# Designs tried in a protein design chat: miniprotein binders against q53ft3. Part 21

Target 1, 195 residues: q53ft3
Amino acid sequence: MFGCLVAGRLVQTAAQQVAEDKFVFDLPDYESINHVVVFMLGTIPFPEGMGGSVYFSYPDSNGMPVWQLLGFVTNGKPSAIFKISGLKSGEGSQHPFGAMNIVRTPSVAQIGISVELLDSMAQQTPVGNAAVSSVDSFTQFTQKMLDNFYNFASSFAVSQAQMTPSPSEMFIPANVVLKWYENFQRRLAQNPLFW
Short names: E, the ipSAE of ESMFold2; O, the ipSAE of OpenDDE; V2, 0.75 times the mean of E and O plus 0.25 times the DockQ between their complexes.

## First folded at step 4 (miniprotein)

Design v12
Fold by ESMFold2-Fast, scan of step 4:
Structure v12 (fold): chain B 195 residues (1-195), chain A 83 residues (1-83)
Amino acid sequence: as target 1 above (195 residues)
Amino acid sequence: SVEELAERIRMLLRMVQFWYEFAKELLEQGDVEEALRALQFAYKAAKRALEKAQELGLTELIEEAQELIQQIEELMEKIRESQ
């Protein structure tokens, strides 16, 4: 029913169902993640009067998971962008004594989706440092990711040309990347939720 | 430095991932020829990333590049079988 997207990683479209109304995505190496996108696949809508509450959990300093409400997805707002960097590196994680443990074992965070009544969701307050984004915000975020991709690809292509004197060794011409990027932006403008 | 080269390889692999996802989107919309072009660019970039990662002995990046190459090849084969 749901998908989870992190820039530079494989999109996840197979949530683990842990209860009739609860679904989970695992986020390995979560300390490198700044934003997550949660979206509905469009295959099956929520039943009338229902929506999804989106939660984030990571292990605290004691190894205990703490679930925080990030926001919601609904049939009318089927995608949301969340900034999670502030949640995993809040004030407590910057405590001076924390710096004495400079080597850490890779940990797994989770995105949880709970299918709830819309009336119940209206009574809940998401954490203040996680932005719930509209379709327009999702488009802006995705465009920023594509801008970064295009800039890095173009910079890399130039670097390749500088290191390799033969032009035939350049595997991705900048103008081809630009055409691809323009086509992708056009499709994003038509349907921001296609990814 | 090796770290700078590793960062460039990671950026290249991110580019491969975006090309691959774009190709899948193009297929869903019926743009088979453009999808194949996107996969060809992804393939070349992934092969280059693999070559550089192998030269530098960067095991994590080697494995990531090999996984992406496998996914690209599988998708290209599915397209070929469907034509």
Scores: ipSAE 0.013, ipTM 0.191, lowest interface PAE 8.6, mean pLDDT 66

Design v13
Fold by ESMFold2-Fast, scan of step 4:
Structure v13 (fold): chain B 195 residues (1-195), chain A 97 residues (1-97)
Amino acid sequence: as target 1 above (195 residues)
Amino acid sequence: SDREELIQLAEEAAELLQQALELARQGNTEEAERLIEQAIEELEEIERLATTPEERLIVRRAILFARWALLLLEQGKPDLVERILQYAIRLLEELIQ
């Protein structure tokens, strides 16, 4: 029902359901992550009056999870981009030994989605400047991500042209990838929040 | 065995949801609600019997969809009720297989 995207990584579409109303995505190597996109897959809408609260958690210096509210996704706004670089425990120069230990022993961070009543969500305040409010910023981020994906896929296709496919392997023609990219760019230009 | 009991409950829950889907389609909201509530009780028992993370995830998702169906019934949205119940039934079919 939900997706999670980090630039330069595979999109995740299979959240772990940890309660009837709570879903989690794991973010390994979270110290290298600046932005996270959370979105609804569009297959199943929220019931009227409900939405999803989006949380970010990382282990603090004692190994305890620190949960922070990033923002929301709803039927009316089914995708959101969040900047988490300022929320990570590995940043800053507070204590040299503490900072070294955090960097040297990386842990997995998580994105959590809690299905909640819209009235309850309206009374909550997201931390800091996590939400990216500018449509232009979201469009720029998405275009960079699409360029990265297309370049990666094109490089793979060139390499594969020199190989004999195994009978059990399936190959997607490079022109199909290009058509997908062009179609996605066109949709993004018309509505940057369609995804 | 626990596995046989889990499969039996999953088959019963799927049948209850299928019947609820047809009742919702016919506009019999009160009876559909009753059957969905019964299915949720069985799904909660399945969750307790589940031994793998994969089984537990499937059943938890089915519980969520069943509860969303109840809310959609109360809001008078039969098309969404049908779709959500179909997803819940499909999840239970995966669990049985």
Scores: ipSAE 0.000, ipTM 0.295, lowest interface PAE 12.2, mean pLDDT 71

Design v14
Fold by ESMFold2-Fast, scan of step 4:
Structure v14 (fold): chain B 195 residues (1-195), chain A 97 residues (1-97)
Amino acid sequence: as target 1 above (195 residues)
Amino acid sequence: SDREELIQLAEEAAELLQQALELARQGNTEEAERLIEQAIEELEEIERLATTPEERLIVRLAIIAAQWALLLLEQGKPDLVERILQYAIRLLEELIQ
């Protein structure tokens, strides 16, 4: 139902369903993560009157999860971008993942999505500074999104080649993507007025 | 067929985004915004027609990119708008192939 995109990493489209109304994505090496995009795949809409509350969780010094509300996704707004770099030492929010309060693997954070009534979601307040609100943040995120595009395009090229096996055809798309990425990164680095 | 209709809509959406990119370069923010919004509507139609997980993922990423382009236009950053629209156009080229 959901996808999760982290700047500089491959997109995740297979959320782990941990309850009838709760879904989780694992974020390994979370201290290097600045931005997360959460989105609906478009295959299955929310039931009428419902939406998704998006939470971020990281392990504290004792390995216990600290949950914070980032925002919401709905049928009318099926994608949202969040800045999480400032949230990793904050206090936790009231959250619906209480039954999941168990010791977790160190260095692995989570994005949690709880399917809730829209009226209930309207009464909740996301943590401050989570929504992307500055051009500097967009510049950094855009640069990292290009890394994600490169990784995605490379994966897509491999998948297509597997359907119609041809090693030479497979390597041509990969080389084109690699050269495009290298040229684009070089151009970004050379012109500070460009960004 | 659904595939032929999807390709046609993808080509139309890519053309709208290319026109929006040129308008953004010229500083015509209002018209660029209008064309990006039209492209998003077409992308949502493509998403409904998409039959594979790969097609749905590509379209969703293109929609997300186009939405960011709208926000960047509001912030008055045409160079960033150009780059994110180019990203969306490249995603749509994968659908056409």
Scores: ipSAE 0.014, ipTM 0.347, lowest interface PAE 7.1, mean pLDDT 70

Design v15
Fold by ESMFold2-Fast, scan of step 4:
Structure v15 (fold): chain B 195 residues (1-195), chain A 97 residues (1-97)
Amino acid sequence: as target 1 above (195 residues)
Amino acid sequence: SDREELIQLAEEAAELLQQALELARQGNTEEAERLIEQAIEELEEIERLATTPEERYIVRRAIMFAQWALLLLEQGKPDTVERALQYAIRLLEELIQ
């Protein structure tokens, strides 16, 4: 359902499901990460009235997880970019993952996504300085790249689903992801300030 | 040194992927799958030996392309399988420079 993108790293499109409504991506060597993009794949929307709360977690000096709310993704805004550099010294936000006892490797951070009611999400406050301004040229370019990916994925998903042995299972074809990644890498090479 | 072992494994993995590519071209998907799976095991060992962010980035991308080749092979898309394998091979060539 979700994807996670970090500049200079493998795009992740297979989140680990740790509960019915909770998904996790691992971020090794997180101290070298400045920005993380979380996005919805073009195959499955949230149910009406639902959205995703996006959390970031890192090991503190004692190796204990610290969870912080970064922001949200919804059907109306299916991608978001977050700045995580400088967050590791902050206190943990109120989070649904604290009770999960998620096992972690030292030096590996995580992105957590909790599927929640939109009304509940509206009452939550993300940590300061995590969200990147939508008027920023970097954010706008990244958003356009993700929008292009969604358009390609949505266009191909129908034909691919009709051609698979399990057409009721919605997914993005691997070749669509590969083509998107090739285009993304080409744009990164053309604009070294992109990321 | 870890670097010497990494280079040797990278050369071996590249050869396995090149052989898998030729088998895929010939429609021998079962043997191609086996060789790609062996190459992925070698790539995972290379990742464990990698010490720099640049090396890890290259290896992880190579693993991704090899894994996608397996998925594309299962779906009967030989042209895309060939492309994915070629990208993985080029990344390994970049790694050993």
Scores: ipSAE 0.000, ipTM 0.210, lowest interface PAE 11.9, mean pLDDT 68

Design v16
Fold by ESMFold2-Fast, scan of step 4:
Structure v16 (fold): chain B 195 residues (1-195), chain A 97 residues (1-97)
Amino acid sequence: as target 1 above (195 residues)
Amino acid sequence: SDREELIQLAEEAAELLQQALELARQGNTEEAERLIEQAIEELEEIERLATTPEERRIVRMAIYLAQWALLLLEQGKPDLVERILQRAIRLLEELIQ
């Protein structure tokens, strides 16, 4: 249902379903990540009155997850870009010259998506600096996202063009992906806020 | 025979969801949950039998809708449950046409 993308990395489209309403993506080497995009794949919409709350989690100094609300995705806004750099401030909580030999925390963070009622989502407050408001930086990241997604999808289509299909595999025509990419790129160039 | 088995399971799943919808409407959430869970098991079997991308898309949508209906029943939101189950039933009816 969902996808997660970091600039310069392979797109993830196979979230781990940890509950009926909860999905998780792993983010290795999260200290090198500035932005993350969460999006709906477009194959299935939310039912009327529902959406997805997007959370970010990193391990604290004890290895315990620290969850923070980043924002939301809905049928009306099926993708969102979040800045996660700076949300790992707990790593700097130690005194510069007072840190003893502390256990090194793992460098794997998570993106969590909780399917919730829109009414419930309206009562929640995301972390203040997570949403990207600058058109310039958003446009640059979106272009890299589009290039990475298109390259991944195209590579998959080429490598599996003549394979015997897996019984559970679903296929999208390559030319539909190309047409989407070209149309989106053209529209983005004309008006970055068209979506 | 593969297609016949898929149609039979789809009809059974649709019937289970229809019964669950009526039970949810009556406020019998415990029985509604049981029937939806049973329907999901049958939908997962249908997904294994699906041969076309369209069939797989339809049955996967029905599975997700049934899962969301379970969540909403637990949260006490019967109006949304009814709409979601009706959509799932329509998808399964479309699958068997």
Scores: ipSAE 0.000, ipTM 0.181, lowest interface PAE 14.3, mean pLDDT 69

Design v17
Fold by ESMFold2-Fast, scan of step 4:
Structure v17 (fold): chain B 195 residues (1-195), chain A 83 residues (1-83)
Amino acid sequence: as target 1 above (195 residues)
Amino acid sequence: SVEELAEEIRLRLELVQLFYRWAKLLLEQGDVELALRILQYAYRLAKEALEEAQELGLTELIEEAQELIQQIEELMEKIRESQ
């Protein structure tokens, strides 16, 4: 159902199912891992109204995992990138001297995926420094490109009105550009299947 | 740091390559609609990586991203021509 990718390592596509709704991937030598990618394989979608909550765990001094919520995957957003470097088991605290700390014992971390209702997932808060969302980056890129296009078209229309017209020159009224921009933004927001 | 950002870009490009390979497998299995959706997602992810690599001046990653974008575009065009 799921896959897990770490830079420089073989992709894992066979999660261990530990409960009807819970799956785990092992991450040996996680000290050398900065980012983990979790994705859906595309063969089996989530049932309607459901998604996957993605957790990270590291064994505490008693050998028990302490789970931290990293983020989510859904049918509409089937992949996510998470930064796990610098995360500590429990609390999700940041330490000023974190880079100076040496983990003396080799450790095996886990990525856990819990299949949950979307409404339940919406009420949960991921740790603030873990998520590196491809959707967020794409949204910022798209907004920047739309703004650049709008500014270019608007500037061109104003400039054209102030210049001596050429038969080959295009003239675009400013209100048409505004209406196009608004309609395109709405259409883009309504296409979640491609995000 | 620039090194950490470069690692993030490399991961995105690895994910793009993985989605590209999965799309090819889905096409072999006859699932054209899902393959196209995955390719479109991979395309957008690759363009995102390209812009970030360009902002940081990471020449090798810029070239890798451009090559992947071209491969995706060629496959999408091949799918379009086959329909």
Scores: ipSAE 0.005, ipTM 0.358, lowest interface PAE 9.7, mean pLDDT 66

Design v18
Fold by ESMFold2-Fast, scan of step 4:
Structure v18 (fold): chain B 195 residues (1-195), chain A 83 residues (1-83)
Amino acid sequence: as target 1 above (195 residues)
Amino acid sequence: SVEELAELIREALRRVQLLYEFAKRLLEQGDVEEALLLLQMAYLWAKLALERAQELGLTELIEEAQELIQQIEELMEKIRESQ
């Protein structure tokens, strides 16, 4: 359902599902990351009235995860770009990922997505300075292109469904992205200089 | 209809071209990481369009998608060699 993108790294489209409504991406070597992009793949929309709260977690000096609310993604705004370089020494936010605190890994941060009611999301306050300025032309363009990707995937899925009503006969856009990612990972493992 | 699906694929390939051109401009400005990000996005769009065109047997769109993928891969390789 979700993708996670960091400049210069392979796109992640296979989030770890840790609960029915919670998904996590691992970000190794997070100290080198300035921006993280979270986006919806477009084939599977949120259920009506639902959206995703996006959290960032890093290990503190004791190895305990510190979770911070970055923002939200919804069917109407299916991508978001966050600046995380300034958040690595911040204070924690209230978060729904208590069980995830059992797992710790040095130098590995996480992006967490919690599927929540839109009304519930409206009551939450993201940490300051995480959202990237809409006046930045690169950020605006990237966000618009990811929105267009979601729209394409969604429109294709709807049009395909009209021609082949049975869901078992439909290919999903997420499958294409996943296969590309797997093939790229395989080729990179066989020849690190491929990329 | 097949015509409607074909038009969605053509629109996707137009966006691939736009991402590719923007990436080239970013490279000219020295914004290598941003250019790579856009090329990776272009690759994802092109691969999605390719698989959809293959599923529908749309030969001309298959050919166009493969050409764009090759151009993206070649540019990414040039960036890699320069780093």
Scores: ipSAE 0.016, ipTM 0.488, lowest interface PAE 6.2, mean pLDDT 71

Design v19
Fold by ESMFold2-Fast, scan of step 4:
Structure v19 (fold): chain B 195 residues (1-195), chain A 97 residues (1-97)
Amino acid sequence: as target 1 above (195 residues)
Amino acid sequence: SDRERLILLAKMAALWLRLALELARQGNTEEAKRAIEFAIRLLRRIEELATTPEEEEIVEQAIEAAQEALQLLEQGKPDEVEEILQEAIELLEELIQ
């Protein structure tokens, strides 16, 4: 349902489903990451009245996760870019991932997506300056997607392109992203005002 | 068509260069250089699609401007970095029309 993109890394399209309404992407070597893009793959929309709350979690000095709300994705706003570089030494915000406060590897952060009612999401405030404007979000998404496409196209090595996700991950084929990108390119060519 | 693909790639390259300019202003030299490198990769794809000597010349000039911007970032010359990135963007705008 979701993808997660970091510039210069292969896109993740196989979130770990950790509850019926909760999905997680691992971000190894997170101290080198400034921005992440979260987007819907466009194959399955949210049910009416629902959306996704996007959280960021890093391990504290004891390996315990500290969760912070970054923002939201919805059918009307299916992609968002978040700046995480300033969030690594703050206190946690209120989050629905309480039952998932499991000790993690110190170098691995996570993006969490919680499917929630839009009314519930409206009651929450994201951490300051984590999200960029909606126009900037779309532009950044486009830039990051093209970066990922070229990284993917150039990576014909068996070790990366043919590796399977871990057995507990929800698996989504990479060709879903490629097909979306092809449709996106055709749309941009037909309508210059689209971008 | 090749023309439509060229225009799309040129717009994307320009967006990466605009991002590089903003990153350079923030003092994030590492990410600015990275954004320029991705713009150059796109310019190489545009070069493959260029069919006229005029188009080839503009693409080559844009690549050279982007490469010069990388060198200027190493030299710590922010005003010149901004000027050359703007030049590269203008070349891309000229390329598509």
Scores: ipSAE 0.007, ipTM 0.132, lowest interface PAE 10.4, mean pLDDT 67

Design v2 (at its last look DockQ between E and O 0.02; V2 from the best seeds 0.00; counts 0 for: pae E 12.7 > 1.5, placed apart)
Fold by ESMFold2, look of step 8:
Structure v2 (fold): chain B 195 residues (1-195), chain A 83 residues (1-83)
Amino acid sequence: as target 1 above (195 residues)
Amino acid sequence: SVEELAERIRILLEMVQRWYELAKELLEQGDVEEALRALQFAYRLAKRALEKAQELGLTELIEEAQELIQQIEELMEKIRESQ
């Protein structure tokens, strides 16, 4: 079982199962969505040797779905963040949903998940600039946050010429650290994906 | 709505979990200083999540935040004792 989350919306945990190995989530008002999170709920893992290919679909000018491969989720990488803001006028790609009678509303985009062999997934190429892996994004986020902290704090650093007790060290006033933490925490609570 | 605010707290706690896991990875790599900084940040973030969950009376999220805080405190203490 899968979940789908858009910032500021209720999490969806009841995917529409359109085939034994294919699941779909509707995305109403898709034009206001910049990122989507796809994740496994942990109750039903993929079978050994398999994973999930994740697709984004929106209706073209004829109301027909245009599917684009975003990336993957697996037992070892059970969540991923995908950027879709630049994909709402893109060209379609190869996908496993094209011949199916998928129930959909004409003005609604969709996230599709197809359970496939890992070897088959390795041969697929996602649409460029779409995938933002949660594990990679989390590692990248934490590195960017550490960089942000260092850059902010270093603008207040005092040199050896400004200190006597430890001439080879630089120091940052304690209230700078607290102010940064308070601001960062507030921003994160309001928009976890601001970074 | 309270349901929407609860979801924001769940996302915040997920970030705390990822910070904690990153700190454990840094510790395995021998980057003790960076691991401690990550843990201290995760601790403060978890405390904020707990305060918000308490304000809203979200019992399950309160318990989740408290569990994370305890895990973070235990790891920081373990690192201190190994000094």
Scores: ipSAE 0.000, ipTM 0.117, lowest interface PAE 12.7, mean pLDDT 69
Fold by OpenDDE base, second read of step 5:
Structure v2 (fold): chain B 195 residues (1-195), chain A 83 residues (1-83)
Amino acid sequence: as target 1 above (195 residues)
Amino acid sequence: SVEELAERIRILLEMVQRWYELAKELLEQGDVEEALRALQFAYRLAKRALEKAQELGLTELIEEAQELIQQIEELMEKIRESQ
């Protein structure tokens, strides 16, 4: 349902579903990460009237998780870019992920997506400066990259029915993601302004 | 616009830097092959960025690209010498 992209890293498309309405990505070596892109894979849309609240979790000085609301993704806004480099000193916010005993290695942060009602999301206030302006050239670049990914990956979407019983979800094989990434890198290297 | 293109080149060079740093991390982990792949990609990207910067006459970006290329080449050479 969701993908997570860190610049210079492989795209993550295998979120850990920790609840029916909650998904988590692990971000190793989070201290070196400036921006994270969260996007819908396009295989499964949000239910009508629902979207995703995107949270960032990092360990504080005591090793306790600090969760902060970064922003939102919706069917109408299926991707978002967040700056996380400046959040390391922020105060924790209320989050829906509870005391998840996620085996935390000190160097691993998490991106959490909570599927929530759009009306509820409208009442939440993301941490300041986390959302990157759509006017930002970096945002444009990452959006184009995501669009490219989406267009490529969606063509290889496989229903779970083809793989396992009870196919309610469509999947993108990991090899497809890798092929996209390799192709994208190749194109970027050949024509860095192709986007 | 030239400004927009310049910003795109800056983003590319930032990516080059990130790949270079990733390569260093991979080396520390003993993943020499992956490090080399990262450096090769970074190198190609940096060269293309340099070419575009030169086409646009962007002196600062040219210098930055050249510096990154040199750093990548030096690290690649170090890896070769260690093998």
Scores: ipSAE 0.022, ipTM 0.431, lowest interface PAE 4.4, mean pLDDT 76
Fold by ESMFold2-Fast, scan of step 4:
Order: C-alpha cells, then structure tokens, then sequence
Structure v2 (fold): chain B 195 residues (1-195), chain A 83 residues (1-83)
C-alpha cells in the first residue's frame, strides 16, 4: 500500500505489517538522512473517510523507540515529504505505537504508518518544522535543488575556445548538462515522484 | 475508563465497515486481488475489535464484531468458490 523513499537509496515498497492497521519501514544509518518521502502506491486506496498518520521513530540511548508524528497521507494527498534532521534529539509525541516494546539497533530508525479515521487524524498535531507535506512544496524544493545543482555543475564548464587539448582528460559539454536539467524538470512537473 | 476503551472499539468497528465496503466496490470493478486484500484488513481489525470487546465484557460490541466477521468470511468464501 505504501512506499518510502530517501534520496540516494533504493525505494522501499514492502512495509512490515506490525499490527492490523500499522506498517513500518526500517531506516538504517538514519543519522545521514535529512528528508523522507512517504507515498501511496496506488494499487489500493484508503476507504472513504480514512487515511494514514506518519510517524518517525529513533532509538534512544537505551534502545527504546521515541515516536514523533510527522504528518499524514490520504487519497487526496497521497505523498508527503518530511524533514527529519531536526527531530533526532527531540522528545516523543503522542502516538498509537506505544504498545510495541521493540528494542532496536542504535543506527536504525523507523517510519511508521497508522491507518486511522480522518476525524481522528484532524485532532492531531504533527511536530513543528518537520512537514514539507504537500506535493507542491516537494516539487518546489526539488526544483530549487536541481537549479542549485545545474548552477554548480555549469560553473565548471569551459568553452571550446578555452580548451587546451589533453588526451588524458575528459570534458563534458555544458549543453549536455542543460539538456539533462530540462528533461528532469519537465518530467518532475508531470510527476513529482518519478525519481 | 471502560467508556473510553469502548469508544476505541467502536472506532475500530467503523474502520472494519469502511474496509468491507471498499472490498465490495473493488470486487464490482473486477479488482479481485485488491478486494481480497481489503477484506484481509477488515478481518484482522474485526478480530482485534472482538478480542478487546470480549476482554471488557461488552456484549453489544461483541455481537457487532461477530456479525462483521461472519459477513467478511462469507464474502471471502464466495470469492474463493468463484476462482
């Protein structure tokens, strides 16, 4: 039902079902993670009036989970991006995973999804500064990142007139970088989660 | 309190009903695999609701959970027979 994506890692599409209404993804080496994307696969929708509450958990110094509410996914908003870099030392939020006494390895965090009624979800407050939860916000962030990358990469470009031929060196034409950027931007505009 | 726990069971049963309705819609659309998955979610939730209701001795909720479980099982069996 759900997928989880971290930049630079293989996408996870097989959540562990830990209860009838609860699913988790493991995030190994979580200290290196800044953002996590959670999304619905689209194979099965939520029933009308239901959605998923998204939680983040990391192990404390005793290996006990500290759960925090990040935000929500619904049929109307089937993907969300969350900034977790500021949460790793925070205090736990109100959460439905409290009955699970799972001792984890120190470097492995979890994303938890609890399937709930929308009315119940509306009464909950995600931790502050965590949620970049709309697809539009994610698209804007990604476009800004792509702009930064293109500007950085193109700053090293050298014109043909400036090149001194060296058989031991390789040069990439700036127009190739521009074409890649334009293609990626176009594809992102059509589907923000294509990557 | 018992009333707070009873309310949580009622929420669980409402979720069961919603999954069951989705399963019927998916089946009408010919999405048999997805319908069975929705029924499995409904079934597991209904069993949990039954267990909680039994622990608290809440007769009305026990009866409601049992009725939903029976409806889910009957639909699952009907799907199995048609395969």
Amino acid sequence: as target 1 above (195 residues)
Amino acid sequence: SVEELAERIRILLEMVQRWYELAKELLEQGDVEEALRALQFAYRLAKRALEKAQELGLTELIEEAQELIQQIEELMEKIRESQ
Scores: ipSAE 0.342, ipTM 0.784, lowest interface PAE 3.0, mean pLDDT 75
ESMFold2 (binder alone), look of step 8: mean pLDDT 91; pTM 0.906
OpenDDE base, look of step 8: ipSAE 0.005; ipTM 0.215

Design v20
Fold by ESMFold2-Fast, scan of step 4:
Structure v20 (fold): chain B 195 residues (1-195), chain A 97 residues (1-97)
Amino acid sequence: as target 1 above (195 residues)
Amino acid sequence: SDRERLIRAAKLAAIWLRIALRLARQGNTETAKLAIEYAIKALRRIEELATTPEEEEIVEQAIEAAQEALQLLEQGKPDEVEEILQEAIELLEELIQ
């Protein structure tokens, strides 16, 4: 029902269902993430009067999850871009001695989606300025999707200067990927979509 | 307008299918599959915007062709997808006209 996209990573479309109305995506190596995109898949809408509350969690110094409300997705706004840089903590405990600990908590965060009544969602306040509301959500999502595709495809690219003894079974010239990416960007600019 | 939105979605779907065809020809099967999946998402948008029986028939056939190509790639038969992908692209060009 939902997808989660981070620039430079493969899109996730298979959330772990932890309750009838709750879904979770794992975000390993979350300290490298600045933005996440959460979106609804396909053409299946929420039931009338319902939407999804989007949460972000990271482990604290004791390994306990700290959940924060980022925002919402609804039938009227089925995708949202969130800036999570500044919500993460690179520090240990807030008291002086906790910050001196040598062993750090593993860097694995989660995106949670809770299906809730719109009236209930209206009573909640998201943390900080996590949502990027002034950006065209479709254009931003498409750009991040293209970046992920380009990065994925280019991961198989090799230069003629690289003369590794081990042959690649699946390689593609970097210039072909770059030319495709540029042509697609130009095409998108000429014919923008209103999803 | 719905017609203009449909044409834009059809152009996007055709672009992804052409990319998939080139990738399949190059032996990059996994990336070709991803491109077909993106094309299918655009085709589903066309399906939502289609208002005539002819538009609905064309997009349905294009979706079926894209899904068949995806299955063939999953089965390790990339050589079998060229004609199927070309057929899907040609169907979309009819919507664009």
Scores: ipSAE 0.000, ipTM 0.133, lowest interface PAE 12.4, mean pLDDT 68

